# Ledger of designs, part 9: VH-VL binders against a5d7b1r34to270

Target 1, 237 residues: a5d7b1r34to270
Amino acid sequence: APGSQRAALYVHWPYCEKRCSYCNFNKYIPRGVDEAALRRCLVIEAQTLLRLSGVRRVESVFFGGGTPSLASPHTVAAVLEAVAQAAHLPADSEVTLEANPTSASGSRLAAFGAAGVNRLSIGLQSLDDTELQLLGRTHSARDALQTLAEAQRLFPGRVSVDLMLGLPAQQVGPWLRQLQGLLRCCDDHVSLYQLSLERGTTLFTQVQQGALPAPDPELAAEMYQEGRAVLREAGFR

## First folded at step 8 (VH-VL; framework fv_fezakinumab)

Design s29
Fold by ESMFold2-Fast, scan of step 8:
Structure s29 (fold): chain C 237 residues (1-237), chain A 122 residues (1-122), chain B 111 residues (1-111)
Amino acid sequence: as target 1 above (237 residues)
Amino acid sequence: QVQLVQSGAEVKKPGASVKVSCKASGYTFTGYYMHWVRQAPGQGLEWVGWINPKSGGTFYAQKFQGRVTMTRDTSISTAYMELSRLRSDDTAVYYCARWGYSYGFTNAFDIWGRGTLVTVSS
Amino acid sequence: QAVLTQPPSVSGAPGQRVTISCTGSSSNIGAGYNVHWYQQLPGTAPKLLIYGNSNRPSGVPDRFSGSKSGTSASLAITGLQAEDEADYYCQSYDDSLSGWVFGGGTQLTVL
């Protein structure tokens, strides 16, 4: 319907239908497919979505979901090009990519910049190596901070860092010390995310088997409250 | 009229630094990446790097990392390229160029400065 | 050295057609990255002639056309005029270098 002349576009990664004839307007399932085929499907989907919605201007694009930094910069560029062909994508549009330190070298981040990305959301999640292992991250805290430094050099003032709270066995004091340590390395924005224990994950299974204690929602709430106070005192938003 | 106006020719000794300016007019300076390309006398074009004028973010070709610094001043719509520890083989015309006309990798260097000749003599 | 390969020179008579090739590899043109073409008249800065393989900027005559196939691209110039005498450069993006790459340039001589 007309009335949505301006829009924000969310692109889910990894993402595509096994065949282009299986398109669902508002529902997509990430798949392990050949990237050239995935790129073709993403392009068709973006064009179809924009035509069906009647959107004439796209003010922002967000690449999120699984691990968008695993995508080829060529794939990211192809999607943005398709958007620009189907609607007006201003040169000053915000284009954000979620990056995992494991798959985000400086040269790869620079290639995303060349493709049209102008903001990054770095999924750091923790500065504790054992917590990173718990979350299934293959990078160390040191690796994550190095990626953050490269991101800040390539995208000054346009890098947000994600820090997770409410992990099994996690305590308020040690977590607040992690946050304070991170703030010494950050210049712009920190986002705090509470762990959602998703059915079907390794973490969910370990909690169900008694290998890990269940996350405590009250402790998570306390971490969030105290974390926001620390961010506020440091001048972060 | 969209144009890029570069600073005048420079003559430098080996080991010195040179800073070339590129003043943009006729468009939104922060809306487009600015690239730097050089051309040695009688030679082809060689990409040096880019700066995003909006954020100040930069990326340099590996050959120039450690010697090149790109900056900008948004208040006067001017981009700068500084090359340090100059060698005689850095003698070249240095161009600034806007990365525009479309989006993604369909963008091209659509507007070029006239070039700044930097001569490095020993 | 130049990453993309162009013939160093081509020549033609007024009114004739010439083509200038640009050969890349699997990390640039072969990976699907677009090819752009620039014209450089003696003593001047390069000027965008073709972008995105085959698109002409406003003000570029239709005598100039571009095409791309596999790992190569071509610039075709028909109805050659004396004013076309210049150096021509192809350009693409290389994902192994994470940067822009140029051909070595082709000098066009019009009789």
Scores: ipSAE 0.439, ipTM 0.729, lowest interface PAE 2.9, mean pLDDT 83

Design s30
Fold by ESMFold2-Fast, scan of step 8:
Structure s30 (fold): chain C 237 residues (1-237), chain A 122 residues (1-122), chain B 111 residues (1-111)
Amino acid sequence: as target 1 above (237 residues)
Amino acid sequence: QVQLVQSGAEVKKPGASVKVSCKASGYTFTGYYMHWVRQAPGQGLEWVGWINPKSGGTFYAQKFQGRVTMTRDTSISTAYMELSRLRSDDTAVYYCARWGYSYGFTNAFDIWGRGTLVTVSS
Amino acid sequence: QAVLTQPPSVSGAPGQRVTISCTGSSSNIGAGYNVHWYQQLPGTAPKLLIYGNSNRPSGVPDRFSGSKSGTSASLAITGLQAEDEADYYCQSYDSDLSGWVFGGGTQLTVL
């Protein structure tokens, strides 16, 4: 049937600015990255996969993985151009980039917009400085909120924010205050993620060795239920 | 108010065992981990281990593995540290300290006992 | 030897600023573990002075501040007072040792 060959494209950026304590990118550091070579590889891979798969229309593109906001806007533009050459990429297709507040200055965000990005997913994770340190984040809550404000200015109505729950020693009351604070300065897109401890991560090792208390599943369930109610009442999607 | 009250000074001979107690009050005893830290005269702080009062689970520094045992009695909100086969270089003030992470994620030893001097001499 | 390195002593006059360094490695401070600071007055138990690199407990004056960068942390004391004369210890967690580690301590003398 005509028009049945459609896809959403995921583009993986393999490098992080800093290894996150809860993610499996601890083998990657930005030092020694040859971005020109990586850009060439991503372009060739995108074109080859689209041709071999028979995809005729790409409805959305998502730049994710490590820290895509570390990538050159030129690399993002080159990948999008390659996609447009191999398949139909409508001008109004959703093109999302995952951004870490540490590497997402206003000028870089604007440059990503010029390259073709039209939506941002910002990994705030927490508004508590101690929780951010636990997660291995380098930004403060204040810095993250300033980055969020700039992102909302550049991409009005098209910024999503990630907030984690179920962290070691995290309590329902303080976490709900974080969520309510975030809703006062956020677009209508907030994603709640429960922390999953994975073997091989720094955070898993710290919990296993007794450096950090184990996450409490009952408190995590209560956070999720009350957080969902708060989001629902505030009209968030 | 929150406080940790430790047992009195002990004098032991080499080869003996000592059991130090730490009685908690003013907070939920099973809600916080209890750490033990020692300090030899004129020296710095050295971590010994921790106990989870809720589960009874323990973790000891490698240096003390096989000689230290930590226990607790939840009915009297008291933690214990027993050190066996004492040597003269075990002479130190032994502190219990609460892990205050649950108070807004300090992840620090926020409340300390006054210390128990253990002297090991012939 | 202590896993975290502190100068054994530091001195200053009343009103001056002093800084106490705490140097670690990739297995502790460099791995992202928090640095806490404790003040120990002669003959007393240690008292929490700074937690989570830079936060002050209730009752600690703002003359005390902490910072962390790379594999090191520092404690700054401004407006030095005679009552600040004490031993100061930094603390972190070490993943290689699977335990908490302390600096060797710094004796602050107020001249």
Scores: ipSAE 0.000, ipTM 0.422, lowest interface PAE 17.2, mean pLDDT 81

Design s31
Fold by ESMFold2-Fast, scan of step 8:
Structure s31 (fold): chain C 237 residues (1-237), chain A 122 residues (1-122), chain B 111 residues (1-111)
Amino acid sequence: as target 1 above (237 residues)
Amino acid sequence: QVQLVQSGAEVKKPGASVKVSCKASGYTFTGYYMHWVRQAPGQGLEWVGWINPKSGGTFYAQKFQGRVTMTRDTSISTAYMELSRLRSDDTAVYYCARWGYSYGFTNAFDIWGRGTLVTVSS
Amino acid sequence: QAVLTQPPSVSGAPGQRVTISCTGSSSNIGAGYNVHWYQQLPGTAPKLLIYGNSNRPSGVPDRFSGSKSGTSASLAITGLQAEDEADYYCQSYDYSLSGWVFGGGTQLTVL
């Protein structure tokens, strides 16, 4: 500031297939979404931000928010092209897209790759179908593992998997067994996320009404510590 | 020195199958995708599909689905493309080409084999 | 199949500039996908000439340059030499076809 003129760019996709039970900032996809208008808006926003900030080099790009894998691959391509025109986007820059198993077919994943995506973050969240139902996920554990296998086939060594911990009624032992099972299917990176029970969510209401036990922060901390140890022992980062 | 060495020319009858090989050297074979591209005599380039040598995963152009199979043998750094139920219009030079799996804006087919002529005639 | 449109031929004299166009559509170049260029000398395999719209691999002289605008891309060759006689192909990705696509090729003749 001028600073180093280098940055990481976050691109927010505002829509979900449905509102997650633990999210309060995501929106449903309205019928007839004008993606062309949204694409133009994202392109202008990226160009304006880069111009105003004086950023010369973008070292990473992350497509997150609601469900970025619902976006058209050409919207992703258009945004990345705009970034590359406004600043230097090296070929080895990490371009990550968050993918929901329900919207990540092999052909879509390949198209995202052709658009410039070179890493995927797969939102598995759990290998227990009851826990997935609790989280409001539309995919089964089997669906998620099939998507993971396809993603690993297309992006070997470049797929991370998200696993949640600290869910209501969740115990350390069963959760560690889920993690161990997942590690047999993963080849690069696993991210552990603690459930944040936020006001205004379906989960918060069910806990408040006594329909579900409150998440236990001590068990969540234990899960995180033991989970990190398991990951280190298995050579994961 | 990075190179891709392809198998020799083939002459086949309609209805037969052909299997073309592409042997890689001078780089980590499992570090790069392998694409297949063909070129009919006097015509342009046509993409057939790719294989990921690390996983064995494949993706084929819709036109070739059901007739093409891509495989690899990591012990000898060799990729294969097999095309079945050959027709006279499959006569072409078939190329293998290397592609980095970083999927960035700058990635392209940077190293090509010299091609294998497959002639399909009765 | 030629999804991207190139002129079938271009010609120039030694030392001159020639430009080869590559016209796509909203499903490929117009969607933001990169354009790559390949040079194919008679009887040889294609060689990567330009990648990612405008970048040169090591060993490609700066006489070769690429650009992209809207649904089209172009390859410019300055200081034309006899050794530049070749077929030139553009390439991109097409999301409606879910695959890689090439131009029909342009034959460059040096007078």
Scores: ipSAE 0.006, ipTM 0.532, lowest interface PAE 12.3, mean pLDDT 82

Design s32
Fold by ESMFold2-Fast, scan of step 8:
Structure s32 (fold): chain C 237 residues (1-237), chain A 122 residues (1-122), chain B 111 residues (1-111)
Amino acid sequence: as target 1 above (237 residues)
Amino acid sequence: QVQLVQSGAEVKKPGASVKVSCKASGYTFTGYYMHWVRQAPGQGLEWVGWINPKSGGTFYAQKFQGRVTMTRDTSISTAYMELSRLRSDDTAVYYCARWGYSYGFTNAFDIWGRGTLVTVSS
Amino acid sequence: QAVLTQPPSVSGAPGQRVTISCTGSSSNIGAGYNVHWYQQLPGTAPKLLIYGNSNRPSGVPDRFSGSKSGTSASLAITGLQAEDEADYYCQSYDSSLTGWVFGGGTQLTVL
């Protein structure tokens, strides 16, 4: 079929700081990885893909995968420059980086901005420390909120936050209090994600074996409906 | 033979930290979760938390959150539990226990270490 | 305080039957989680006696049996013997605490 000469580019960062209990992503960043070699590979891949696909205009770039905020800002800059050389990357293109609160210090976020990033997606997931431990997150709720505040200072109106629902033992009332608290701190987008238990994850195994309760689909549905209503009432997406 | 061998008794002052080891043998160390359970003198059993030796992932009872750290070393099939900021009421026998009995079809603690007595006194 | 409720003690004569109860709530046994039982002889680590409500590990005699109904579970010991004198603990999982919970323990005395 006739291909579009316009595209959105997804740049995959294959490493995580720590493997999440609900994630079936299998890579983590080893200490002392040769990032210069990875940078060269990403640059070549971007250039080759754009040339082979015939794409003339890249309307958006998304750095995702494991934990892109672990990448050097220099690597991000090099990829964006390669894109701009191979195709047209408009000055107003959305360039989004997924960030884990643990690896998103103020100086590092500012460096990503200097590299060309103009939007952040913060994987907060929960404001409850017990839920964060269950999900295998390395940050506390307090640390995540500090990171969010700093991100919003550096990228005003351009920070989205991910919040999960439907976790084992999670109740509607406490979760709605988390959401409402988050909305007081957030100035752009909040994305609600229902936990999906997939084969091969630590969390799936724990639920299957009776170590953790199975998520209640009716409670999850209620959380989603109530959460969407709260978001609409507050003017969020 | 399946066994869990724990480190010897410890005597600590309030405010100190203690690290208890649990060496597994006779089974695939990374195939089962390791739990930690304590028992104060003359009292009942209290669950502390678990570690997945394969991933290093952990989960702690809320009462111990911020004071306990569980780790493992897969090269020597050993799990560790470190408890910090010790108080006199942390005096207890600390047990490691394997979770996942026969093909993992149970959620019982089927093999227990002999326990490590940790005494916290001034 | 223990999350699951057991009687502090029970007693019986050799050859008699004794039952130890374990009472939970809607967040643990009542939610459908399995109940396990452990025997602790004086000065020893707990030993798995019953798993998954009613199953016996190899080496546990059939005079030990477990059952579960509603928010409660029971351990029955028939043909009591002197060597059964021990502490017995029930265990389940609690969804509100997101963790394992134990009963307070029952000391069995054989007359």
Scores: ipSAE 0.000, ipTM 0.387, lowest interface PAE 21.8, mean pLDDT 81

Design s33
Fold by ESMFold2-Fast, scan of step 8:
Structure s33 (fold): chain C 237 residues (1-237), chain A 122 residues (1-122), chain B 111 residues (1-111)
Amino acid sequence: as target 1 above (237 residues)
Amino acid sequence: QVQLVQSGAEVKKPGASVKVSCKASGYTFTGYYMHWVRQAPGQGLEWVGWINPKSGGTFYAQKFQGRVTMTRDTSISTAYMELSRLRSDDTAVYYCARWGYSYGFTNAFDIWGRGTLVTVSS
Amino acid sequence: QAVLTQPPSVSGAPGQRVTISCTGSSSNIGAGYNVHWYQQLPGTAPKLLIYGNSNRPSGVPDRFSGSKSGTSASLAITGLQAEDEADYYCQSYDSSLDAWVFGGGTQLTVL
């Protein structure tokens, strides 16, 4: 079998600051969680995977899952150091961390940068406070924009923004205005996510009970098409 | 009440361009997307693309990308489709059709223009 | 060739029932996208007949009904009348093409 020369590494952070109404794999950070033990576990897992796979070069690292911006920067640093010890992690490798605006203060973002993070994926999801409430997000649109501005200052040209579409009762006009507004604030990287209704979530239950209208997949498709056209027209992706 | 009135038939030479208009009345022009669909003689319907009259944003089927341009003039509630570098196989009736895009609407092409026949022949 | 598959023709006598099928794939009807149906009388523009799989616009008789299952949809016409003689097109959205797609059309002949 040919050896594996290159790989991307996904590091899963299993905890969320709060339950999300659309997320099925959320876990709260328990009182007194032993982050030192979790850090040790993540280090061992990374080293074991690299050893078993025979990977010699790691081209990118992505910290995702629950809310990775809740992790200690020391935990991020420890994982990246373990990777660098087990394989080649070039200085220009992309190291991305998913950040929730509520846990992404400037000092915390700077500490992640010091730990080796060089890209951020900011989970804004929406700039409409009613939509954010529907999604169970703890931040306001104002807070999200402030976090985005600070992230761009600390990580110039290396901040991606996540925006959702296809929400119950969502209209194309207002959503398109959100997207167009973001384009004036972004670093040329925007990811559009269509809402996924997973069984066992609060949103799924509310739609099943008729409390919320079911999302229209054709409307979501039209939003995605218009969004992509707007992004291409503005020189994004 | 609600109407889409299209421009008259056109006869063009290969390599020319054609610009078809679609004037809306009886509704808020910027409240609905405008789609363009064509139909070659004796053939089926083929989607060309859409324009959002409110934003001017457009999206075109891959087959027409680079040859089609959709625009609108909100002051006269009119949408335009311009197709360039015409070939004989572009001979078709070109329809405009409105699309309602909120949860409470059909999300289908509910009102159609009568069509504009474009004939491309040498 | 059309992305959605319809029989090219169907026929029936006045008062009978006919069904027109529309077969898609996992990237369109199978992905959950709605199916719409249009009626095109000779020499006229298409007219919306059924939207959102099974809904009728104002003015469409209840003799027309739509259904969807898996990767396919069907248009049923009961109590056939001579005025129903027309071409019928199904339509959906295809996520792999990022496009609205139509069936090839079915010509209904009333005998």
Scores: ipSAE 0.000, ipTM 0.413, lowest interface PAE 19.0, mean pLDDT 80

Design s34
Fold by ESMFold2-Fast, scan of step 8:
Structure s34 (fold): chain C 237 residues (1-237), chain A 122 residues (1-122), chain B 111 residues (1-111)
Amino acid sequence: as target 1 above (237 residues)
Amino acid sequence: QVQLVQSGAEVKKPGASVKVSCKASGYTFTGYYMHWVRQAPGQGLEWVGWINPKSGGTFYAQKFQGRVTMTRDTSISTAYMELSRLRSDDTAVYYCARWGYSYGFTNAFDIWGRGTLVTVSS
Amino acid sequence: QAVLTQPPSVSGAPGQRVTISCTGSSSNIGAGYNVHWYQQLPGTAPKLLIYGNSNRPSGVPDRFSGSKSGTSASLAITGLQAEDEADYYCQSYDSSLSSWVFGGGTQLTVL
């Protein structure tokens, strides 16, 4: 029946503080970005998508893309209000914001909470500073872990951490040691995802020119399988 | 049944300290933040601060920084607010309130204690 | 003084509609933060009446409604009853203070 559809909504934030070497985004945070215009655009997009899809209940909202933690809490609040007006957004819906450690200060995280965000996904990606440099990340592993601790203080039981696998020259043993170290600092959820080399990125060019070894898909598959086993053994899901 | 039960009324002299308790029942104590709010006689509500019972982490309003200390005891599901160097204008009803941090738009104080009257007089 | 501005009093007769305003600034309501409303009957603790601008907790009659526009919010009470005589407080979050803030309160008198 029309209107019995349930859905999860993905809200795309198009800007990054710095272009990540693996990102396929062509938009950086420009000087003088008009966030009021972007906010209006996101509100219209959310309302249009829900109207055209016939969705009557939104069970979760995820703010992702570039660096959603750079967005104004006002923009987040406006989008959530638009969703609630176009469809039913229950009080028990998960509202997740993807945060880069460099833009996730305690006061800013609290402001997102006040705007309606109730879960955080922290884009740690690696505990190895060399790997973070390779990925074009602006944070160190130490800084990211400090941000994670603050996020866990503000959002107890509601913080997940993203860890990447399949990086050029990455080996199974050292990566599993990173994962095990991270699990000692987390009591929530850990997401594992594999690097994809997209044409047009800095990493793709460096691999193509022979400056970096190509990721080994069998090694990446082994990392994923062993990583999932470690997570399951530790009670994470 | 979700309840916040506060300690009884206190009468203190200027310069003394007072420690108010708030015992939680009917829910997972460490799953929610506990806020403290006060109300002077005939006046409005004033936010004092919060404690995260899971970590023991706290945040206080600027006005109370240096005079207020919030703690908790997870073994008895009880939060405490201690206010030192009391003045007559600290006379107020002090409430604990659960931060009803739910999914979506709630983020409101959904359950309140009945309040503890603290009277500061010479 | 209070960070959010409310009229100190409002009055109405049974069956009438009354509206209580809550005026903020660009650092709180104007920044997009939700507004919550609390009802305080004489001698009691505040009770959550409206959360997230316009949502009612279980047990709150539909004659209570909330709205928000720009830097301000409003609580509307239709079909006013004697039992509504109470103090009403709005609440939001202020990003410049990194804290929860309340309005000064509005005393509703039912004539």
Scores: ipSAE 0.000, ipTM 0.470, lowest interface PAE 15.1, mean pLDDT 81

Design s35
Fold by ESMFold2-Fast, scan of step 8:
Structure s35 (fold): chain C 237 residues (1-237), chain A 122 residues (1-122), chain B 111 residues (1-111)
Amino acid sequence: as target 1 above (237 residues)
Amino acid sequence: QVQLVQSGAEVKKPGASVKVSCKASGYTFTGYYMHWVRQAPGQGLEWVGWINPKSGGTFYAQKFQGRVTMTRDTSISTAYMELSRLRSDDTAVYYCARWGYSYGFTNAFDIWGRGTLVTVSS
Amino acid sequence: QAVLTQPPSVSGAPGQRVTISCTGSSSNIGAGYNVHWYQQLPGTAPKLLIYGNSNRPSGVPDRFSGSKSGTSASLAITGLQAEDEADYYCQSYDSSLSGYVFGGGTQLTVL
């Protein structure tokens, strides 16, 4: 018996522009990388997976992993075209791309739209510049808000924002003020993610050596509960 | 059933602007990108740009940056291309074309309007 | 001047086979972008003939076929008929231009 007739497809982009201090993977796009070869591999992988699974209709596509907004929009278009050749991908299917503010200029976002992307998940992570530096992010809070404004103009009602909680030395009150400020700039969906302190990361080493305080799981739980209440009152889920 | 109906021929003087319309029917207008392609008399096809009817987002070929504007009106399923500061070498048939994907199709221009002749002359 | 190179003309007799080439570069066909082919009868809009290198839309005869190798693509027409007399255009995407590109067109004459 073949697999499901209907499916959601996850496309993994393996490269980051810079290694994140909280990430336990450190792939980057080397200067001079042959993206055309990578594109061909992704196309073949998508077609093979759909053929072997017997899927006839793809309900949604999600581009995630490292930093998918570093991918050429042409690579995204090629993958979607391959999916449409192997199965039915309705023109109104949800096609989401995870974007990092550092690699998501207005022109790039528009090009992703042309490629078939119709929803964005913006990895803001924090509106505090010190927290962004701690996370190894290459953008400022100002850059993140500018990217969010551009994304909302190009994809009205279809932009999700990712926000982290449970960072070392982070407190509930300041974080809630950050979230409330963000909601004044957001329309639809906010995803709250608790920092996972992974062995092998820069953050793990700094905590282990006493350079940074360990995250407090009780404060992280309180942040999540209070954050969910704020989101509910604002009409988010 | 799927059809793109374009506005009629236009005759313009150098320096004027022209606005060509393309009305879609037989499919979900906001489900597909709309592209514009032109063809000068006796010459080949040249891509101008695209508009995403859902968002209103646009992207133009570098040659036309600053002179072309693409818009749409979703209430009447119509896309528009306006070209300003017309020159004699802008004389061409301007086509709208649907671009998208579905089972058995790729990202290609699968449905074309019949074209609008724009003549820039004296 | 077109970004993709096609021969300006090709000819054949009824029943014969002709092949139309489309030559690109590393920034378009060589970069892995698909090639599509359009047929334009005199006085009409282009019609999609081949998409995604080798696929035929519903209603296109199996006498038309496409292929791609390296930086080039080809359109093959077998069993030529008088109604095949038309201009043929290849089309791809170019990463250096961030745009869609067409070949210069090939006029097919059926002798």
Scores: ipSAE 0.000, ipTM 0.416, lowest interface PAE 18.5, mean pLDDT 80

